# Ledger of designs, part 26: VH-VL binders against Protein broad-minded (TBC1D32)

Target 1, 124 residues: Protein broad-minded (TBC1D32), of Homo sapiens (Human) (q96nh3r1119to1242)
Amino acid sequence: GIHPVYFCSTHYIEMLLKAELPLVFSAFHMSGFAPSQICLQWITQCFWNYLDWIEICHYIATCVFLGPDYQVYICIAVFKHLQQDILQHTQTQDLQVFLKEEALHGFRVSDYFEYMEILEQNYR
Below, E stands for the ipSAE of ESMFold2; O stands for the ipSAE of OpenDDE; V2 stands for 0.75 times the mean of E and O plus 0.25 times the DockQ between their complexes.

## First folded at step 22 (VH-VL; framework fv_tafolecimab)

Design z2 (from y2 with light chain L95I; at its last look DockQ between E and O 0.70; V2 from the best seeds 0.00; counts 0 for: pae E 2.6 > 2)
Fold by ESMFold2, look of step 22:
Structure z2 (fold): chain C 124 residues (1-124), chain A 121 residues (1-121), chain B 106 residues (1-106)
Amino acid sequence: as target 1 above (124 residues)
Amino acid sequence: QLQLQESGPGLVKPSETLSLTCTVSGGSISSSNYYWSWIRQPPGKGLEWIGSIYYKGWNYYNPSLKSRVTISVDTSKNQFSLKLSSVTAADTAVYYCARLPIEGYYYFDYWGQGTLVTVSS
Amino acid sequence: EIVLTQSPATLSLSPGERATLSCRASQSVSSYLAWYQQKPGQAPRLLIYDASNRATGIPARFSGSGSGTDFTLTISSLEPEDFAVYYCQQYSRWITFGGGTKVEIK
């Protein structure tokens, strides 16, 4: 079955997205695509093939020095960055292709440090 | 008090397009908090979600119906509409419009009375 | 797609009895499940949302429970107005309704 670390991460992603970005949350579910599906892929691969090398280093450093919960906060920040693009992709396969094949449209971890700090303060 | 009311023809010929309008009163269709939805129920059978629309024009469709469905919104008239193309007798149903909250909910909290649309074969 | 299977299809009970209605999902829907009541010639009425929360104005005799794939609607003591068809609905992936359970008098 699902051990506590994995299940807690999936539930936490769902909870945070529902609270922080309800339009993005509903867009995923109405499109038939659970947010945890793409977040698991991003986290498992350390965003390999999604971010350039410098941003992968920022991701890893952030999680090592600030704690593993930041891997979830980074996912929420990516959704915030891509919000308008996500809302334009209203169907399952189209949304999946966009999220799995795009270079996250210029997302930079450093642009969202303050936001992620606020997430930690509000939801940790 | 929010009210939803369906309107449109009760009889549609096979292969034509079914067209319905839902008029929203006692509230605004231009709300960041809601989707506006169409649901149908064939006589004596269960419910089927057709699709939902956000007032900015973003559509979400049941994948089994997507190829035939268009939902649109007219914020100036406080209305949204359904077009279902190439209808057959299987599309005979009571059609409901309904409100779907975005925040924390994906269940329909307000429903219209429903309108029966018959597709004669 | 997520299929919701409701059982039994028909439940024949007398006023004052306890009704227990089941809804099973083909895959987990977490707690994203609602229950509706529908009387003949009327639109469905929301009873329960998020598996266990009673909607505004719904009598305390209605309660919902469950999570994941198995959900239950309980009516603790049936009133004459409770004889109707009941549907479950999931909103985890797209939106799907169950086939319904008819609660009938005898």
Scores: ipSAE 0.440, ipTM 0.777, lowest interface PAE 2.6, mean pLDDT 86
Fold by OpenDDE, look of step 22:
Structure z2 (fold): chain C 124 residues (1-124), chain A 121 residues (1-121), chain B 106 residues (1-106)
Amino acid sequence: as target 1 above (124 residues)
Amino acid sequence: QLQLQESGPGLVKPSETLSLTCTVSGGSISSSNYYWSWIRQPPGKGLEWIGSIYYKGWNYYNPSLKSRVTISVDTSKNQFSLKLSSVTAADTAVYYCARLPIEGYYYFDYWGQGTLVTVSS
Amino acid sequence: EIVLTQSPATLSLSPGERATLSCRASQSVSSYLAWYQQKPGQAPRLLIYDASNRATGIPARFSGSGSGTDFTLTISSLEPEDFAVYYCQQYSRWITFGGGTKVEIK
């Protein structure tokens, strides 16, 4: 079974993504898989194999100091960072492979602190 | 008001390519708020989603038909098209074009009247 | 693939009676479910979206309920024009339709 914390996070992720990045949200559904599945994979692995060590530390530190909700906010921020690539990969029809196998190149947690603060204010 | 109209040959031979066009009037296909979709219905049977296209060219296909389906959009003509290759008798159906809003829920709000395509020798 | 199973296949009722149509999903689709009505020779018409939201222009006698895997379309009192085939449709993962329920006059 899914841990209650992860279950709540799943619904929260879906809700936020739907509101913040509707085209990305739509791309997932129309491509046949849920964005929360990808997020859960990231979260459960602490973004291992997706972020470099420095960014993983930033992720952990952010969640520890600012709260566990920032797990979700970081996921949304990552999707925002990948938005153009996500939509582009719908043309090549390899979105799932892209998200599962490729690292999150260029993503920096610090670049999205302001965005995450806005998310917190709006959704917390 | 928005209107969708299917057009194309009503008869296709086996192994050939089915080709249909949907002409949109009363609204622009170059809208960020909609997908443009094809749905088919074999005689006396249910509905099957074929695929959808965003005006920027992003395609979403039914996995069962993906290998044979090509959907394209022509913004200059306010049209989008369906090509289904290697057709068989199983592809005989009424083909509908429809609009699919991008509003967090994806239902089909506007439909064409549908056009019957028969696959026969 | 998410398979939608509608039951019953045929529902025979008289005008004025209550109709209850079921749609079961092979896996959870959350609330991402729509209902359509289709009459012979016509395209489907949207009735319900997000499981329980009535589309614009749809009479109040139509209502939808459910979440996850089990959904119901209810017609509180059948009108003569309500005899048709009804389809459910999910949009959680890709788009699939149920097999349909034919509501026919008894």
Scores: ipSAE 0.671, ipTM 0.884, lowest interface PAE 0.8, mean pLDDT 94
ESMFold2 (binder alone), look of step 22: mean pLDDT 92; pTM 0.920

Design z3 (from y2 with light chain W94Y; at its last look DockQ between E and O 0.04; V2 from the best seeds 0.00; counts 0 for: pae E 3.6 > 2, placed apart)
Fold by OpenDDE, look of step 22:
Structure z3 (fold): chain C 124 residues (1-124), chain A 121 residues (1-121), chain B 106 residues (1-106)
Amino acid sequence: as target 1 above (124 residues)
Amino acid sequence: QLQLQESGPGLVKPSETLSLTCTVSGGSISSSNYYWSWIRQPPGKGLEWIGSIYYKGWNYYNPSLKSRVTISVDTSKNQFSLKLSSVTAADTAVYYCARLPIEGYYYFDYWGQGTLVTVSS
Amino acid sequence: EIVLTQSPATLSLSPGERATLSCRASQSVSSYLAWYQQKPGQAPRLLIYDASNRATGIPARFSGSGSGTDFTLTISSLEPEDFAVYYCQQYSRYLTFGGGTKVEIK
């Protein structure tokens, strides 16, 4: 079974992504993916193999100090960061490989604090 | 009002490539709010999604047909097309083009009347 | 791959009767389910989206319910024009249709 926390996060992720990044949301479903699956993988692994150590620390610190909801906001921020790449990889039809195997190059948690605050205000 | 119309040969020989074109009128294919899709229906059977395309060229295909399907868009002609290679009798069907809104609900709201394509020697 | 199984395959009813059509998904599709009506020689027509939202112009006698894996289309009182084939369609992963339920006149 799915843990209740993960279940709630799954629905929350889907809702936010649908609202904030509709093209990315559609890209996932049209490509046979559930975006929450990718997010849960990131969250469960604390973004190991995807973010560098400094950013992982930023992720953890953010969730600890600002609340666990920020793990969802960070996922949305990551998708926002990757939006162009995600959509581009739908053309090459290697979206799954891209999301599962490649690091999140250039993503900085601190660059998206304002965005995440907006998400918190709108969705918390 | 928006109208979609399929066109192309109604007869294709086995192993050849099925080629259809959907002409959109009453609206622009260069819209950020829609996918443009192909769906087929074998005689007396159900519906099967073939694929969809965004006007910027992003393609989404049914995995079962992916290796044989190519969907393209021509914004200058307000058309999008379907190519299905290596056809067999199993590809005999009514082929529909349809519009698929991008609004979190992926249903088909506008359809062409459909065109029968028969694969036969 | 998400497989949608519709039951029954054929439903024989009289005008005025209640029709209940089932659509079962092989795995959860959340609420990402639509229903279509198709009459002979015509393209499908959208009835319901997001499991329970009635499309524009669809009569109130059509209603959808369900979530996850089990979905139902209900026609509260069949009209003569309602005898047709009905398909469910999921958009959780790719796009797939059910096998259809034929609602025929008894």
Scores: ipSAE 0.815, ipTM 0.919, lowest interface PAE 0.6, mean pLDDT 95
Fold by ESMFold2, look of step 22:
Structure z3 (fold): chain C 124 residues (1-124), chain A 121 residues (1-121), chain B 106 residues (1-106)
Amino acid sequence: as target 1 above (124 residues)
Amino acid sequence: QLQLQESGPGLVKPSETLSLTCTVSGGSISSSNYYWSWIRQPPGKGLEWIGSIYYKGWNYYNPSLKSRVTISVDTSKNQFSLKLSSVTAADTAVYYCARLPIEGYYYFDYWGQGTLVTVSS
Amino acid sequence: EIVLTQSPATLSLSPGERATLSCRASQSVSSYLAWYQQKPGQAPRLLIYDASNRATGIPARFSGSGSGTDFTLTISSLEPEDFAVYYCQQYSRYLTFGGGTKVEIK
């Protein structure tokens, strides 16, 4: 459904990531791989090839029913879900390959709905 | 054949909670393909979406009503419910339940017959 | 919030005439627009979805067109059962309905 450029968000992603997941923020900066690179890829593909179909439908629903800034909150939730894996990948080539080429196994939008509501409350 | 039927009190006093139930027959509320929704229409007026729920309990509400609305699902009874708190005369309306596809097509393809709820002393 | 403005509010026509109903969105909804028919004392009935696709069982005299912000429902030749109120509804962002167009017998 929604257009992946709905919410232009590079600085917003950086701000939220620094505030919410400082270790992940540091891992990206040490690696030289910008968080916005992978977030843009996920968003422009509507998480196609990254999430199961049902989770893609839930992602679209959050953006339609709660607002387009939820595409950013979903990305932060994904980083929270993958925190340990991200912290283990220190080189740009390795982290980038991991995030661009693999499914986000185990991520469910429903596991992070309350967290995203808190992000909305705190940062919108 | 899928059918939706609203039930509940037709008269509610001001400041109390309006409670309605939608019973689904001829199909399962536990379908992964649908949200289940409430819409209302004040007499002689247009339609207003109240909210929608996925059968696992995840729901979405109209922002103008969110502070007063609770929608819930009972899959064992094949039902979903609406509670609207602190009602006033402005909440007098025909209340419809309806089905909404999950696949990004958020038009209502099946509707209940509607039930009039009057808010009056 | 995306506001849908329907015009005219009332359209007075005779059976056999062509009805043209307008729905305009305050911002683009792409093609995510549906049309409903509602008769007194009845629930709305889905006519058109995705701007131009007829729902199952809807006669060919009903057609929809438009994209973005400007949408039209056309009834090519009114039948007696077509005198009703028609609503548009967008599903691009939130779910909102237009105020309706009443098609009544002249």
Scores: ipSAE 0.299, ipTM 0.753, lowest interface PAE 3.6, mean pLDDT 87
ESMFold2 (binder alone), look of step 22: mean pLDDT 92; pTM 0.914

Design z4 (from g1 with heavy chain T59N; at its last fold request DockQ between E and O 0.71; V2 from the best seeds 0.73)
Fold by ESMFold2, fold request of step 23:
Structure z4 (fold): chain C 124 residues (1-124), chain A 121 residues (1-121), chain B 106 residues (1-106)
Amino acid sequence: as target 1 above (124 residues)
Amino acid sequence: QLQLQESGPGLVKPSETLSLTCTVSGGSISSSNYYWSWIRQPPGKGLEWIGSIYYKGWNYYNPSLKSRVTISVDTSKNQFSLKLSSVTAADTAVYYCARLPIYGSYYFDYWGQGTLVTVSS
Amino acid sequence: EIVLTQSPATLSLSPGERATLSCRASQSVSSYLAWYQQKPGQAPRLLIYDASNRATGIPARFSGSGSGTDFTLTISSLEPEDFAVYYCQQYSRWLTFGGGTKVEIK
């Protein structure tokens, strides 16, 4: 896989999530869970236990052809996809279990290409 | 001008439930921009965040207290409330309500004047 | 849970002296740290947010620094109104306060 830049990626993930999804960002921190922690797990594993094989291939191809910063943009897109689930799981107090143990049901990289392109334009 | 004002009984017996209300004036609690929070301070001691609520009813609690705390909001009265069950003398404190921005940094930008609640037999 | 340890517990100084207050976190809080001043009978007053940004209306003699686990509040030259208790607060994981540093007149 693609080697993450842990320290730089953590800061970038926090910055982008705060800017793009502030209610999600606040819900994470108010629940005692830094969102960058799960993002680093996703990135270091290349989403192996989180996405099906076809979506892992889309992830890898996206990062190879569009740039390694797309590792961060896909994490933001995943949070956008899961926004309502995240807010619900902060209330049922199982957010960490949900994010660490569950496959990202219904997430497709291709559904978020336009969004990630906007992120690239705004933040690269 | 936004103002937060605590109200409720100043004396509560051990094992009973402490109940406080914060009335918000000069602004609306039905805002997507803020959490509404309770903080306490035992006399002569430091500050402890109890919990916060979003106007839609979403709660966030200090893990040390969460088994005993309920925070609720009544948007029609522009109020939010604290209930702390099974109190002991250790729960004697000045209780503050406070506002917490969602956008930006999570510091408390407006505070009530505080109300002393004493837990005593 | 992140524990914030403030030191010293009490700092005895004279007006005009520099005060250096420490806040140490049990794990990294990045720059998610605020400082408050509290005088007896009053609610706390925000001084610094995001480790180093002064809140509106706070005099330039107050400055914050640090990131990660070690943070410092500096008052460059103490004024009589600065003798109070100072608290740090983190907002990385839940919201927790330090135990406070009392700055008192020597």
Scores: ipSAE 0.619, ipTM 0.850, lowest interface PAE 1.4, mean pLDDT 89
Fold by OpenDDE, fold request of step 23:
Structure z4 (fold): chain C 124 residues (1-124), chain A 121 residues (1-121), chain B 106 residues (1-106)
Amino acid sequence: as target 1 above (124 residues)
Amino acid sequence: QLQLQESGPGLVKPSETLSLTCTVSGGSISSSNYYWSWIRQPPGKGLEWIGSIYYKGWNYYNPSLKSRVTISVDTSKNQFSLKLSSVTAADTAVYYCARLPIYGSYYFDYWGQGTLVTVSS
Amino acid sequence: EIVLTQSPATLSLSPGERATLSCRASQSVSSYLAWYQQKPGQAPRLLIYDASNRATGIPARFSGSGSGTDFTLTISSLEPEDFAVYYCQQYSRWLTFGGGTKVEIK
């Protein structure tokens, strides 16, 4: 079965995404995808092929030093970074391909530390 | 109060394109809180979601109809439209336009009265 | 695709009786479920959203319950105006409707 950690993260991701990025959340539901599926893909692969090596190191360091919940916060931050692109890809009807195959260009973990701290404070 | 009204031809020939327009009154289609949707119902049958559009032009379609459906929005006229290409008798239905909230609950709270579109030669 | 199966297809009852309608999802939809009432020649009317929340203006005799895959719409005491077709709708993945339950007068 699915590991309990993944199950907990799934619900947490959906809850946060719904609250923080309602347009992105709706884009997933309206497109027949679960945002947790994408997040699980990212997390399971440690963002390999999505982030450059430096950002992967930042991701790992963040999770190690600040706690595993930051896996979820980083996913939300990534969705925030991609919000406009996600919504534009609903128009081109290739959202799934975009999320699964495209690199997260321009995303910097350090740019979202303050945002992630806010998430932790509000949803911890 | 918000009102939605469907308009368009009630008869379409097979292989042609069904075209409908929904006129929204009592509220702005440019609201950031809602999607604008099309739903159809064949005579004596259930309901089928066709698609939804955000006022900025972001579209969501039923996968079964995706290849034939185009939904557009005209904010200047407070309208949104449906085009369904290559119609057959199976596309005969009452077509409804409806409003769909964005924030977590995607139900249809306001509906037009519906317009019957018959596909016949 | 998430398939919603409604049962029974037809429910024959008398005014004043309790109506219990079932909607079963092929996979979990959490609480992302709505109920509609449709009378002949009319558009559907929203009754319940998020499985158990009554829409504005809906009488208290209508109630929704359930989560995951099994949902129920209950009409505690049928009024003459309640005889209609009832549809459930999920909004977990895409938007799909059940086949409907016709509540008819016995």
Scores: ipSAE 0.859, ipTM 0.935, lowest interface PAE 0.5, mean pLDDT 95
ESMFold2, look of step 22: ipSAE 0.440; ipTM 0.805
ESMFold2 (binder alone), look of step 22: mean pLDDT 93; pTM 0.925
OpenDDE, look of step 22: ipSAE 0.790; ipTM 0.911
ESMFold2, fold request of step 23: ipSAE 0.527, 0.576; ipTM 0.815, 0.832
ESMFold2 (binder alone), fold request of step 23: mean pLDDT 92, 92, 92; pTM 0.921, 0.922, 0.920
OpenDDE, fold request of step 23: ipSAE 0.857, 0.855; ipTM 0.933, 0.933

Design z5 (from g1 with heavy chain T59N, light chain L95I; at its last look DockQ between E and O 0.64; V2 from the best seeds 0.00; counts 0 for: pae E 2.4 > 2)
Fold by ESMFold2, look of step 22:
Structure z5 (fold): chain C 124 residues (1-124), chain A 121 residues (1-121), chain B 106 residues (1-106)
Amino acid sequence: as target 1 above (124 residues)
Amino acid sequence: QLQLQESGPGLVKPSETLSLTCTVSGGSISSSNYYWSWIRQPPGKGLEWIGSIYYKGWNYYNPSLKSRVTISVDTSKNQFSLKLSSVTAADTAVYYCARLPIYGSYYFDYWGQGTLVTVSS
Amino acid sequence: EIVLTQSPATLSLSPGERATLSCRASQSVSSYLAWYQQKPGQAPRLLIYDASNRATGIPARFSGSGSGTDFTLTISSLEPEDFAVYYCQQYSRWITFGGGTKVEIK
């Protein structure tokens, strides 16, 4: 099934999110929820039960072909996609429920490939 | 220069609602770069963050106070406000409004001068 | 909730002496920690942010160090204006302040 071929440090996730999406970064921390917590869950499960099968395949192929840092870039792209939903949920425990138990509706890896290339250029 | 000024009653009766307003001058409260915050300090004691608000109305509360706190913003008046319900003597404190940058480091960079609110009688 | 415990509660020193103030977090706050100085009747003033960065206009005698759970504010040589109360603040999860350390003369 799922193979967790890549792992990322929590420091790198926090640093990149603070640089790229500071409003999301601050909303997580002001709500008492570390963004690295959900990112590690997504990465270790290869987004199982969060993305449809085709998008899981795109995730895995992207990380294998383009390098392990893409595990983090995909997480940042997911946060960018969900920014408005995250900001609406920042006041309650339902942010944790929303991110841990809800599918990532509408997210497609291919929609964010150009963005992730820019992240690679800026941070790799 | 940016200035924050607290206003409101200095005396509140037990079980009533404490209500304060912070007026922002020399800058816009509608900035996407800042949260607008309330912090209090009981006499002779330390500081306690009450909560913060983004100008679009999205607020974040100290979990210890969340059930009693409402922070709101009025962008047309360049003001934000605090309501703390069901007050007791333990809510007697100096109340500060303060600005918290979203970009960069997370510290309160501008503070009001503070207003003492006493809960008695 | 992350609890910040400052020690000592009171530090009694003379001008020219070195002050070492401790802030311990109940769980890791990474480097998300600030230090403030407060004099009577005034709002707090920022000294240090991100554990070790001196705020604009803060004299070089103030320095911060630490990460994770253990943090230190050092005043290398106390000046008369440094006798005040010092607070640490974290922003890793919500925002909390320490109970303060009073630095007093003698």
Scores: ipSAE 0.479, ipTM 0.811, lowest interface PAE 2.4, mean pLDDT 87
Fold by OpenDDE, look of step 22:
Structure z5 (fold): chain C 124 residues (1-124), chain A 121 residues (1-121), chain B 106 residues (1-106)
Amino acid sequence: as target 1 above (124 residues)
Amino acid sequence: QLQLQESGPGLVKPSETLSLTCTVSGGSISSSNYYWSWIRQPPGKGLEWIGSIYYKGWNYYNPSLKSRVTISVDTSKNQFSLKLSSVTAADTAVYYCARLPIYGSYYFDYWGQGTLVTVSS
Amino acid sequence: EIVLTQSPATLSLSPGERATLSCRASQSVSSYLAWYQQKPGQAPRLLIYDASNRATGIPARFSGSGSGTDFTLTISSLEPEDFAVYYCQQYSRWITFGGGTKVEIK
């Protein structure tokens, strides 16, 4: 079975993504795989294969000090960062490969603190 | 009032390419809020989604048809098109074009009247 | 692939009666489920989206319910114009349709 924490996070991710990034949301649905699958991979690995050490530390610190909900907010922030690339990869139909294999180049947790605070205010 | 109209040959020979065009009127195809889609229905059977396209060229195809399907958009003519290669009798169907919102719910709110395409030698 | 199974295949009722149509998904589609009505020689018409939201211009006698894998379309009191084929459609993972339920006059 699916762990209750993961189940809640899955629905939360989809809800936020649907509301905040509808084009990205559509890319996942039309491509036939769930955004939660990607988020689970990121979170379970603590972004080890996707972010550099400094950003991983920022991720962990953010979740520890601001709460576990920020795991979801960071995932949404990453999708926001990747929005243009995600949509472009829909043309080549390699979105899943792109999200699973490519590092999150240029993403800085600190650049999205304000955005994540807005998410917290609106959805927490 | 938004209207969609399918056009193209009603008869195609086996192994040839089915080609249809959907003309949109009463609204712009260059809208950021919608995909433009093709759905087909064999006589007396259910509905099958073929694929969708965004006006910027992003496309999504049914995996079962992906290898044979090409959907394109022409913003200058306010049209989008379907090409289905290597057709067989199984591709005989009424073909519909439809509008698909992308702001969180992916249903088909506007449909063309449909055009019957028969695959026969 | 998500398979939608509609039941019953045919529903025979009289005008004024309540119609209950079922759509079951092979796996959870959350609330990403729509219902359509199709009359002979016509294109499908959207009735319900997101499981329970009635589309614009759809009479109040049509209602949708359910989430996850089990969904229901209800017509509280059948009108003569309601005898048609009804399809469910999911948009959780690309797009698929159910096999349809034919509501026919008894």
Scores: ipSAE 0.553, ipTM 0.856, lowest interface PAE 1.2, mean pLDDT 93
ESMFold2 (binder alone), look of step 22: mean pLDDT 93; pTM 0.927

